# VHH binders against Acylphosphatase (acyP): the designs that were tried, part 11

Target 1, 93 residues: Acylphosphatase (acyP), of Lacticaseibacillus paracasei (q038c3)
Amino acid sequence: MVKLAKQIVVRGRVQGVGFRWATKMIADNLDISGTIENRSDGSVFIQAAGEPLNLAKFVAKVKAGPNPYANVSTYEEQPLEDVPNFRGFQVTG
Below, E stands for the ipSAE of ESMFold2; O stands for the ipSAE of OpenDDE; V2 stands for 0.75 times the mean of E and O plus 0.25 times the DockQ between their complexes.

## First folded at step 7 (VHH; framework vhh_7d4b_2)

Design c04b (from c04 with D99E F108S; at its last look DockQ between E and O 0.70; V2 from the best seeds 0.00; counts 0 for: pae E 2.4 > 2)
Fold by OpenDDE, look of step 7:
Structure c04b (fold): chain B 93 residues (1-93), chain A 121 residues (1-121)
Amino acid sequence: as target 1 above (93 residues)
Amino acid sequence: QVQLVESGGGVVQPGRSLRLSCAASGFTFSSYDMGWYRQAPGKQRELVASISDSGGYTNYADSVKGRFTISRDNSKNTMYLQMNSLKPEDTAVYYCAKELFYSEPGYSDYWGQGTQVTVSS
């Protein structure tokens, strides 16, 4: 299986809105592994890995907002070359 | 077992204040965003305020901005809603929520039993 990984930073109304656990639900449904965490600057930091098609779907849902309460104003991503050994998708902070 | 218990509701006149509390147990409180919803008779349940896991970020419905303040004490597994300048239209049952509800398949949130807030002259 071909696997890609991305590092993602999102900003906007992305904390205090159930963003992390909603994203995990999406990730689990798409067989995406990785981590998600709140950062002190108000952003959310995501590392995600999976099949290219599933990862694209995951990214699209994250950009759109993983739930109706989220509002993503900024989306940044870069390839994650050294992919950690993720055990599923975990909310780490 | 997840448990949320609201308290602090009551009957007050317009312009008065109330402070609601939500005592949480059965999960790692500090790992979850929390929120307050309210539901008036014959109306849909609506989000009032939400707060991030650490308490660093809050969100409010436009109808309560400047009047309500949501906060949390993770050392006590407790969330609060300070309600100032109360209006009759704030009358509702107020519910404590673990995370926020949305209709995505497989998603589950938890609610308390609710506490009645009545604002009337």
Scores: ipSAE 0.707, ipTM 0.870, lowest interface PAE 0.6, mean pLDDT 92
Fold by ESMFold2, look of step 7:
Structure c04b (fold): chain B 93 residues (1-93), chain A 121 residues (1-121)
Amino acid sequence: as target 1 above (93 residues)
Amino acid sequence: QVQLVESGGGVVQPGRSLRLSCAASGFTFSSYDMGWYRQAPGKQRELVASISDSGGYTNYADSVKGRFTISRDNSKNTMYLQMNSLKPEDTAVYYCAKELFYSEPGYSDYWGQGTQVTVSS
């Protein structure tokens, strides 16, 4: 079926708390492909693609915090119109 | 294969200091958030301190804030925990972790073997 893609920026207690790897586990379980990286300004940047229902579940889990150590205070997303051919979900930085 | 080896534990009097080290191998150390956990007898393992992959962001449990300092040296594949003003309630086995997880049976690939810290009057 059709896949949607988003780019996401989260801020808060999101670096140094295992956010990226917890998010990767969620993505792998939901068959979400894409990338996740720490940004130098303290934010985490995500590109995520998958079937609409699974992508919605993924977004909900990210917004809620993917583990108990994280706290997402700001969440921003935009559609990703040109979807790269992601190979699974990768921690890139 | 991932290996994490803690060292620096011992028996000390209250008010003294210890410095724990975590020697890491078998993975790209600089790519991972790292943490120190501790487990006292009969208690669940708890997160004590954590540090981002770059070392730029740190977090501490309230019980150790102001007394413990986490740091890392990515050029030496090592993480440290400076433990000042030690109290009897700091007595525990201390573990370094490659990723921040709850205590889970069977997650040996993400935990060191531990180093005992005993603060005894």
Scores: ipSAE 0.375, ipTM 0.723, lowest interface PAE 2.4, mean pLDDT 88
ESMFold2 (binder alone), look of step 7: mean pLDDT 83; pTM 0.846

Design c04c (from c04 with D99E F101T; at its last look DockQ between E and O 0.59; V2 from the best seeds 0.00; counts 0 for: pae E 2.8 > 2)
Fold by ESMFold2, look of step 7:
Structure c04c (fold): chain B 93 residues (1-93), chain A 121 residues (1-121)
Amino acid sequence: as target 1 above (93 residues)
Amino acid sequence: QVQLVESGGGVVQPGRSLRLSCAASGFTFSSYDMGWYRQAPGKQRELVASISDSGGYTNYADSVKGRFTISRDNSKNTMYLQMNSLKPEDTAVYYCAKELTYSEPGYFDYWGQGTQVTVSS
């Protein structure tokens, strides 16, 4: 089974709105592994890995805002070249 | 275990100020976004203000913008709501919440028992 991995940076109304925990719920439901953290510049940084279809669904939900309180104005991603062995999806900061 | 204790409510006249506090224990306070909610009689609970884990980012309901200020002190495990220019419409029970409220099996929201704010109208 082929897994894809991405590094994602989102900006907008994404901190102080429960973004990270709502995103973890989505990731857990889609069997996405990885990490999510707040950054000091106001962005949220995500590493996400999973089956291509599920990862695409995960990305779509993140772009749309994982809960009603969030608003994603900027979305950037890069392939993750060397994927750590993530244990589930964890909020790390 | 997880405890959230609101304080600072009371009865005040319109135009006055009140400061609410939420003392948190039983979890790593600095790791979570936090929020203040309120519920008036016969109405659904609504988000009033929220604040990021670091305190650097805040959000407000339109009805309170410019009058209320949310803040937190992670060294004291405490969140605050400074409520200025109070109006009768602000009368409600105010709740401190860990995470912004959602409902999903395996994840649970935590609220305190609330503190009553009554603006004497």
Scores: ipSAE 0.310, ipTM 0.668, lowest interface PAE 2.8, mean pLDDT 87
Fold by OpenDDE, look of step 7:
Structure c04c (fold): chain B 93 residues (1-93), chain A 121 residues (1-121)
Amino acid sequence: as target 1 above (93 residues)
Amino acid sequence: QVQLVESGGGVVQPGRSLRLSCAASGFTFSSYDMGWYRQAPGKQRELVASISDSGGYTNYADSVKGRFTISRDNSKNTMYLQMNSLKPEDTAVYYCAKELTYSEPGYFDYWGQGTQVTVSS
């Protein structure tokens, strides 16, 4: 199957709101692999890979906020061409 | 097994302060966002404050902003809620909560037994 990968940075109310583990649950349900971590600047950094349609669904849910507590004010993404060998979707920080 | 134990509640007059503590065990404390909920009799449980895994970012309900401060010490697996300028409407059972891992996306869960906070003249 064809896979795509993206690097994503989100800002807003995205830390201290259960964003990371909620995102992991979404990723697991959509068979998305990758990583998610909190950054010191208050943003959340995501690397995600999967089938194009599933990845699009994943992105849509991340943009909308993975739970009712999150509020995504900015969304940035770029293609991730050198895809690491992800072992599922992991919360790394 | 995830365990959260709240302490520090009590009965105080309006304008006074309390400091709640939550002792966490059974999981990697520093990997999870944490929060405080409260529930008054006959009312729904509501989020009071939350804190990121590292403690760098905090969120507060509008009703407690400027009065309550959430903090954590990851070396002690402990979270705190400093409650200043307490009001009667702050009366509730306060619950320590952990970022959800395996059920409904993104909610806090694994509440402790709760600690009663009563603010009255």
Scores: ipSAE 0.610, ipTM 0.844, lowest interface PAE 0.8, mean pLDDT 91
ESMFold2 (binder alone), look of step 7: mean pLDDT 83; pTM 0.836

## First folded at step 8 (VHH; framework vhh_7d4b_2)

Design e1 (from c04a with F101W; at its last look DockQ between E and O 0.71; V2 from the best seeds 0.64)
Fold by ESMFold2, look of step 8:
Structure e1 (fold): chain B 93 residues (1-93), chain A 121 residues (1-121)
Amino acid sequence: as target 1 above (93 residues)
Amino acid sequence: QVQLVESGGGVVQPGRSLRLSCAASGFTFSSYDMGWYRQAPGKQRELVASISDSGGYTNYADSVKGRFTISRDNSKNTMYLQMNSLKPEDTAVYYCAKDLWYSEPGYSDYWGQGTQVTVSS
């Protein structure tokens, strides 16, 4: 089984609305490893790795907003070919 | 163990102000978005205001915009809700929440006990 990895930047109503912890819950349920953090420019930065089907499900849930309070207006991603060894999915900032 | 303790509620006339406080302990307060919810009799709890971990980003329900102000002091592990121009429809029990409550399983432990706010003549 192969794992894929992505880095993701989202913007919108994504800080101050419980985005990071709701996203962690989704990641844990889908066996996605990685990190999530708030950035000073108001965006949320995610690194995510996992089985391709589960990673696609994770991406879809992030784009849709991981809880009722979030609103993702901009979604950008880049593939990762070189990724840190993640230990589960962690909120880092 | 997580604890959230609300205070500052009371009975006031319409147009008056109250300031609610939420004292937090048992977790790294500065790492979490926080929220104030309210629940009127016979209604579901609703999000009133929320604030990012740093305090730099806030959100408000339309019904309270311009009247309520959420803030936090991470050095004191305390969140506040300044409630100005109170109206009878603001009558509710107000709750502090750690991770912005929603219906996901396992989130029921993130609430305070609530503080009653009653706005009536």
Scores: ipSAE 0.468, ipTM 0.769, lowest interface PAE 1.8, mean pLDDT 89
Fold by OpenDDE, look of step 8:
Structure e1 (fold): chain B 93 residues (1-93), chain A 121 residues (1-121)
Amino acid sequence: as target 1 above (93 residues)
Amino acid sequence: QVQLVESGGGVVQPGRSLRLSCAASGFTFSSYDMGWYRQAPGKQRELVASISDSGGYTNYADSVKGRFTISRDNSKNTMYLQMNSLKPEDTAVYYCAKDLWYSEPGYSDYWGQGTQVTVSS
């Protein structure tokens, strides 16, 4: 049960468009755990952990936009080595 | 149970204003983005405006930019749509929406019953 974790920041039309809860739905379907939150600068911050293949699918869907109203103009990620003990995937803010 | 109740619709002449309200219950209102859709007869339902959970960010359809303003009061679990300079093409049933559109199969949006807006001379 190898798991990877990533820290993700997305920008664009990513707030006020149902981005967070749509992302949670995707995460739940792919057995991805972590958190997602809106930041004051208009970006969305994600921490995600799961099996490598599922995490790759999750990232692809986030980049494409989790719903038709989202538009991701910038995607940044880095490895998350110190992974919190996530309880599922939660919308935290 | 999620409940969304729209109000404030009516019949107005072009150039006039209306203010719609959406009263929400059955969920943590302040945690969700919200929006207004509209559907005219024979046309597809379209997003009119949306607002982030805190109200800090808003989005508008090009056809209503500069005329409509979406806002929310999380202490009252209420969302608003101020519609100024109304045009006949704004005639439609306006719906309050929770979470907006999801792309994953099997998920459906939450909608209110809608409120009729008619703009005519």
Scores: ipSAE 0.774, ipTM 0.892, lowest interface PAE 0.6, mean pLDDT 92
ESMFold2 (binder alone), look of step 8: mean pLDDT 83; pTM 0.845

Design e2 (at its last look DockQ between E and O 0.79; V2 from the best seeds 0.00; counts 0 for: grease 24.9 > 24.2)
Fold by OpenDDE, look of step 8:
Structure e2 (fold): chain B 93 residues (1-93), chain A 120 residues (1-120)
Amino acid sequence: as target 1 above (93 residues)
Amino acid sequence: QVQLVESGGGVVQPGRSLRLSCAASGFTFSSYDMGWYRQAPGKQRELVASISDSGGYTNYADSVKGRFTISRDNSKNTMYLQMNSLKPEDTAVYYCAKDLFYSPGYSDYWGQGTQVTVSS
């Protein structure tokens, strides 16, 4: 199976709104592996890997906001070439 | 088992203050965003305030901005809501919420709630 991986940074109302765990639930449902963490600058940092179609769905949901409380004002992504050996999708901070 | 226990509610006159507490157990408290909801009779439950896992970021409903302050002490597994300048429209049952997960088919984790009544 072909897998793609992305590194993602989102900004806006993305902390204190259940963003991370909502994203994890989406990832788990789409068989996406990776990590998600809060940064000190108020952004959220995501590394995500999975099948291309599932990864596209995952990205779309993250951009839209993983729950009604989130508000993503900025979305940035880049390919993740050196993919870590993820153990599922983990909330790391 | 996730457990959330609210306290600190009561009956106060307009302009007075209350401080609510939520004691959490059964999960890694410091890993989750937390929040306060409230539900008035005949109205939908609404988010009042939320706070990030570390406490570094907070969010407030427009109706309570400048009057309410949410905070947390992760060493005590406790979240607080300082409510100042209370108004009659703040009357509701206030609920402590874990994670703030909102999606069809899923339910938030709530406590039993604590009654706040503001009346002259």
Scores: ipSAE 0.787, ipTM 0.894, lowest interface PAE 0.5, mean pLDDT 92
Fold by ESMFold2, look of step 8:
Structure e2 (fold): chain B 93 residues (1-93), chain A 120 residues (1-120)
Amino acid sequence: as target 1 above (93 residues)
Amino acid sequence: QVQLVESGGGVVQPGRSLRLSCAASGFTFSSYDMGWYRQAPGKQRELVASISDSGGYTNYADSVKGRFTISRDNSKNTMYLQMNSLKPEDTAVYYCAKDLFYSPGYSDYWGQGTQVTVSS
């Protein structure tokens, strides 16, 4: 019933290590919708929406690193106020 | 179907160079991070090098830093591993991998491998 949405920026060893597709697998399994993309400054940008408990699980897995090759050294999040109507969870860049 | 085909392996003396290629098909190559793994006899498969989808970010195992260079040509759907200053410890079967999946359920994301043997 209740959906939450977040904007997330992670930095560290997060590009070139399979981060985005590993994160998409986690999102798909938790019924999280949104997007994920690499940014030119080396960070990964995520928009994620879903049921509060599943979104919390998603966030925990992202913070821990979605696979063994990733290392998240900084994690920032903001609530999303105006959320696009996402079609599943997509790698967009 | 996803297909990854490694080539360029061989038998060389220590100190020599080899260049491996990975030809990819069955997926949008330019959308994925890619990696080279190796497996020596009796050892676990280990990540050697990885490269982002654009080629802008790379990473290397400590054992190969400064000797190996990963690269990609997205126009040819091909990833490369330039291996310089080869050592007997580099002897292994080398595999390319679509994205850095470590789970057995993603075996379709691995090539069949190319043998590299470094010996006198």
Scores: ipSAE 0.450, ipTM 0.760, lowest interface PAE 1.8, mean pLDDT 89
ESMFold2 (binder alone), look of step 8: mean pLDDT 84; pTM 0.857

Design e3 (from c04a with N59Y; at its last look DockQ between E and O 0.71; V2 from the best seeds 0.62)
Fold by OpenDDE, look of step 8:
Structure e3 (fold): chain B 93 residues (1-93), chain A 121 residues (1-121)
Amino acid sequence: as target 1 above (93 residues)
Amino acid sequence: QVQLVESGGGVVQPGRSLRLSCAASGFTFSSYDMGWYRQAPGKQRELVASISDSGGYTYYADSVKGRFTISRDNSKNTMYLQMNSLKPEDTAVYYCAKDLFYSEPGYSDYWGQGTQVTVSS
């Protein structure tokens, strides 16, 4: 099975709004593995891997905001070539 | 089992203050953003304030900005809402929330039983 992986940084109203756990719920439903964490600069850092179509759906939902209170003002991504052995999708910080 | 217990509600006159507390158990409190919602009779439940896991970021509804302050003590698994300059329109049942409304189908939010706040002259 072909899998893709991305490293993602989002900014805006992305902390204090349930962003991380909402994102995990989306990831679990789409069979996306990876990690999500809050950064000290107020951004959220995501590593995500999965089937190309599911990963695209995941990215779309993250950009739109995983819940009604999130507001993503900046989205940055890059390919993740050295993919860690993820155990599901975990909120790591 | 997730448990959220609100306290500190009551009946006060306009301009007075109340401080709500939410005691949390059954989950890793410090790993979750937390929030306060309120629901007045005949109205939809609305977000009042939210706070990030570490407390570094807070958000407030426009109607309570400058009057309410949300805070948390992760060592005590407790979240607070300081409500100053209370108005009659603040009258509602206030709920402590572990999760903030998620749009993904099948997700269930966690709420406390709520505490009644009544502002009346």
Scores: ipSAE 0.725, ipTM 0.872, lowest interface PAE 0.6, mean pLDDT 92
Fold by ESMFold2, look of step 8:
Structure e3 (fold): chain B 93 residues (1-93), chain A 121 residues (1-121)
Amino acid sequence: as target 1 above (93 residues)
Amino acid sequence: QVQLVESGGGVVQPGRSLRLSCAASGFTFSSYDMGWYRQAPGKQRELVASISDSGGYTYYADSVKGRFTISRDNSKNTMYLQMNSLKPEDTAVYYCAKDLFYSEPGYSDYWGQGTQVTVSS
């Protein structure tokens, strides 16, 4: 039942190609909670929390591109020290 | 209830232009990526162009790059596809799509009814 949490920034062809919705589908299927939003600099920001194995699967799918039109050229992550009480996985911006 | 309505299709000669429109309702249009797909008889549906929620980021298939321009007017809940220098290979039904460029089990795709574009001499 131990959850881990990360914040993630991805860049590349990640806005305007359905990245956020495809990522939400993956998160929902893996029981990952959190948020995803477009940033004004063209990046996508994600906060994700879940069981360690499922979170690792989620990260792998995000890095690979969650759909055929997305292309992740850079990937950055940081652990979250305090996990917010996320209610499912939400597209917030 | 989400609704997408395409318009602006027709029959034109090669080299001519058409402008497609997609009128959206039932959701916060300005919060979603939008796209245009096309499907020719006997072919799979392909993404032609897409545009981010703000309009600042676009994607084009190689076959239409430089000839087609996607845009959106968030104040009118409308997305557009300006199609210049039309070729017979552009003949297809064109669909607008909301935020589901890739479907998985358990989620519905949101597509319009489509508008026919026919380019022939």
Scores: ipSAE 0.448, ipTM 0.730, lowest interface PAE 1.8, mean pLDDT 88
ESMFold2 (binder alone), look of step 8: mean pLDDT 83; pTM 0.847

Design e4 (from c04a with K98R; at its last look DockQ between E and O 0.73; V2 from the best seeds 0.65)
Fold by OpenDDE, look of step 10:
Formats: structure tokens, sequence, C-alpha cells
Structure e4 (fold): chain B 93 residues (1-93), chain A 121 residues (1-121)
């Protein structure tokens, strides 16, 4: 199966709004594996891997905000070439 | 099993203060954002304040900004809401919530039983 992986950084109202666990729910529903964590600078850092179409859907939902309380002001991504051996999608911090 | 238990509600006059507490159990408290909601009779539930897992970031409804302060002590698995300068319009049942509303399949919010806050002369 073909898989792609991305590294993502989002900023805005992305902490204290249930962003991480909402994102995990989306990831689980789309069979996306990876990690999500809060950073000290207020951003959220995501590594995500999955089937290309599902990954695209995942990215779209993250950009839009994974729940009504999130507000993503900036979105940055880059290809993740060396994909870690993810165990599902985990909230790591 | 996830449990959230609110306390600290009561009846106070306008301008007074209350401090709500939420005792959490049954999950890794420090891994979740937490929040306070309130619902007045005949009105929709509304978010009052939320706080990130580490407490580093907070969000407030405009109606309570500058008067309410949300905080947490992860070592005690407890979240707080300091409510100052209370107004009659703050009268509601206040609910402690784990995380925030999300409508995707498989996700559910967890709420406490609520604690009544009544502000009246």
Amino acid sequence: as target 1 above (93 residues)
Amino acid sequence: QVQLVESGGGVVQPGRSLRLSCAASGFTFSSYDMGWYRQAPGKQRELVASISDSGGYTNYADSVKGRFTISRDNSKNTMYLQMNSLKPEDTAVYYCARDLFYSEPGYSDYWGQGTQVTVSS
C-alpha cells in the first residue's frame, strides 16, 4: 500500500481548545498514524502518515480546525521522508 | 471510568466571588485540555473558559474575560474557576468538561454533574 507522510505545524488558537484529541479522532477515523504534541511556543506539531487520499482529507480537516473551538491562523507542512514506525495516532504532549 | 465532580457553587450577591473546583479521575488528567461550560435555564450551553493540558494557555468567553480565571493543578487532578465580580447573568449550572465539543464519530465529551451558581440581590 502506498503511504505518504507529512510534518505539520499549526498556529493560532490551537491549544486549550481540544485540538489534539479532536485531531486524533479524525486521524483514527481516516486510518492516519502519527503523533501530535503541544509546543511551548503555543503551536501544535503533527506527524501524520497514511494513504494519500486519507492524508489529504486529514490535512483539510486540520487546516479547517478539528473542532469548532480551534482557529488555525497558520499552517506549515513538509514531506516526512523518514517515517517513524508509528503505533496508531498518539497524543504525545 | 472517567469522572468529573464539580464543587464550590452557591448563592451570592452581585460583585461577590466564588471559586469552583473540578476533581477529575479515571484518565490521565495532565494529557487533556479542560474547560468550564455553563447553562442557564432556557439558554444554550456555552463555553466559559478552557485551559491547555499544561495550563500554559487559556481561553475565555468575552462575557467573563477579566473577571474569571481558569487554572489547574495537575498534581491534584483538579481544575478551578475563580469567578470574581459576579453578575446576575452569570447565574447558571456550571459544568466541568474534559476536552471540548467534537462531533466526529467515536468522540464524546465528558461532563460532571454540574454545580449551581446563583447571583442575585
Scores: ipSAE 0.805, ipTM 0.903, lowest interface PAE 0.5, mean pLDDT 92
Fold by ESMFold2, look of step 8:
Structure e4 (fold): chain B 93 residues (1-93), chain A 121 residues (1-121)
Amino acid sequence: as target 1 above (93 residues)
Amino acid sequence: QVQLVESGGGVVQPGRSLRLSCAASGFTFSSYDMGWYRQAPGKQRELVASISDSGGYTNYADSVKGRFTISRDNSKNTMYLQMNSLKPEDTAVYYCARDLFYSEPGYSDYWGQGTQVTVSS
């Protein structure tokens, strides 16, 4: 199927709780490519690309919190029109 | 490979302080959230404190809030736990952990061998 891509910003208890690596594990299991990084304002920024059903599952897991220690209080997304050629899903910062 | 080594444990009386250290090697320390866990005899491991990769964000279990302080020095690849006002209930083996433990297929947990903290009257 055709891949979709999104950029995502999450806020809440999302830094210092293992969010990024737990999210990478979910992405790898769903064949989602992209990147994830901590931002200096306490948010986490994600670029994610994959098949529509798998991307929807990925988004649902991120919103719910990818591990028991995380709490996502706000979730924002936008389409990612200029999709980079991602090599898997990488923690970049 | 990945190595986490705890130190600073010991036997102390209630009300005293200890400072634990976790020396890290075999990975880019500054890229990872870190945590301290503890496990008392007959109990499951519990998260005590966690800290973001930069050190700017911390979280604490309610039972230690206001008494324990987590910190890190990324130039020395070391994380710390300052434990003040120790209580007998704090008696446990304390573990340094890369990321935070949880169970999912393919998730890998990295944590040290532990350091014993005993608080007795």
Scores: ipSAE 0.454, ipTM 0.757, lowest interface PAE 2.0, mean pLDDT 90
ESMFold2 (binder alone), look of step 8: mean pLDDT 86; pTM 0.875
OpenDDE, look of step 8: ipSAE 0.788; ipTM 0.897
ESMFold2, look of step 10: ipSAE 0.435; ipTM 0.751
ESMFold2 (binder alone), look of step 10: mean pLDDT 86; pTM 0.874

Design e5 (from c04a with S31T Y107T; at its last look DockQ between E and O 0.66; V2 from the best seeds 0.00; counts 0 for: pae E 3.0 > 2)
Fold by OpenDDE, look of step 8:
Structure e5 (fold): chain B 93 residues (1-93), chain A 121 residues (1-121)
Amino acid sequence: as target 1 above (93 residues)
Amino acid sequence: QVQLVESGGGVVQPGRSLRLSCAASGFTFSTYDMGWYRQAPGKQRELVASISDSGGYTNYADSVKGRFTISRDNSKNTMYLQMNSLKPEDTAVYYCAKDLFYSEPGTSDYWGQGTQVTVSS
């Protein structure tokens, strides 16, 4: 099973709007593992790993906003080569 | 079992203030964003205000911005809504919502029983 992993930073209306747990629901449905956390600068930080097709779907949903109340103004990503041993998808902060 | 209990509603004249409280239990309160919704008779339930897990970020509907303030005390598992300069159009049942997980606007997986706010002269 081939897996890809990405590190993602999103900004905009991404905190206080249920972004993290909505993202987890999407991740769980797509068999994406990783972590998501709020940062003090108002951004959300995501590490995500999974099958390439599912990861692409996951990224698309994150960019669009994981729920109707999120508004992503900035999306940044980079490959995550050293993939931690994720236990499912966890909200870590 | 997740439980949300709203309180603090009542009947007030325009221009007056109310402070709502939401007591939460059955989940790790400090890890979830929280929010207040309201539903007036014959209208769709709408988001009034929301607050991030740590309280560092807040969001408000345009109709209440500058008048309402949402806050939380994670040590007490309680969320608040300070409602100042109340208007008749603020009349509604106000609901406490967990994690703000919505499939569509005005929905949530977890609601309290609601508390009635009536603003009338």
Scores: ipSAE 0.800, ipTM 0.898, lowest interface PAE 0.5, mean pLDDT 93
Fold by ESMFold2, look of step 8:
Structure e5 (fold): chain B 93 residues (1-93), chain A 121 residues (1-121)
Amino acid sequence: as target 1 above (93 residues)
Amino acid sequence: QVQLVESGGGVVQPGRSLRLSCAASGFTFSTYDMGWYRQAPGKQRELVASISDSGGYTNYADSVKGRFTISRDNSKNTMYLQMNSLKPEDTAVYYCAKDLFYSEPGTSDYWGQGTQVTVSS
């Protein structure tokens, strides 16, 4: 049973627009575990783990903007090799 | 029990100011982006202003830019909307919301019950 994990940074109109909670709803619907937080530089940082096809769907929805108020202008990801034991998908900051 | 309680509405003449407050309880206020919506009779709900969890990032509808200012005090679990230079078209019920998307106005979990703002002569 293969799980993939990613560390993601997004920028754009991503803070103050309900991005994190809209993203949590998407993650919960796709059985994605992990965390999401606002960073002080205006970016949103995500750790996400799940089944490869669902993780790909999650990434696509994040890139497209998880709600109509968000706009993702840059998207960066790296593999997350050391996967923490996430308890669902949590907004942590 | 999530509660959002708006206050500060009223009847005011054009050109005057009002300050709305939203008192929040029953959830971790400091982790949510928050927003003010309004709905005038016969119109769709519109986002007036929103603010990030820290207060560092704000967004405004074009119709209120330069006149309205959103703010928050996380130590008091309170969000504010300062409304200056009020116009008749600002007449609406104003709602605070902790979820900008997946609920209807007036539900206790995501929206307050609203406060009426009426701008008329």
Scores: ipSAE 0.280, ipTM 0.632, lowest interface PAE 3.0, mean pLDDT 87
ESMFold2 (binder alone), look of step 8: mean pLDDT 81; pTM 0.824

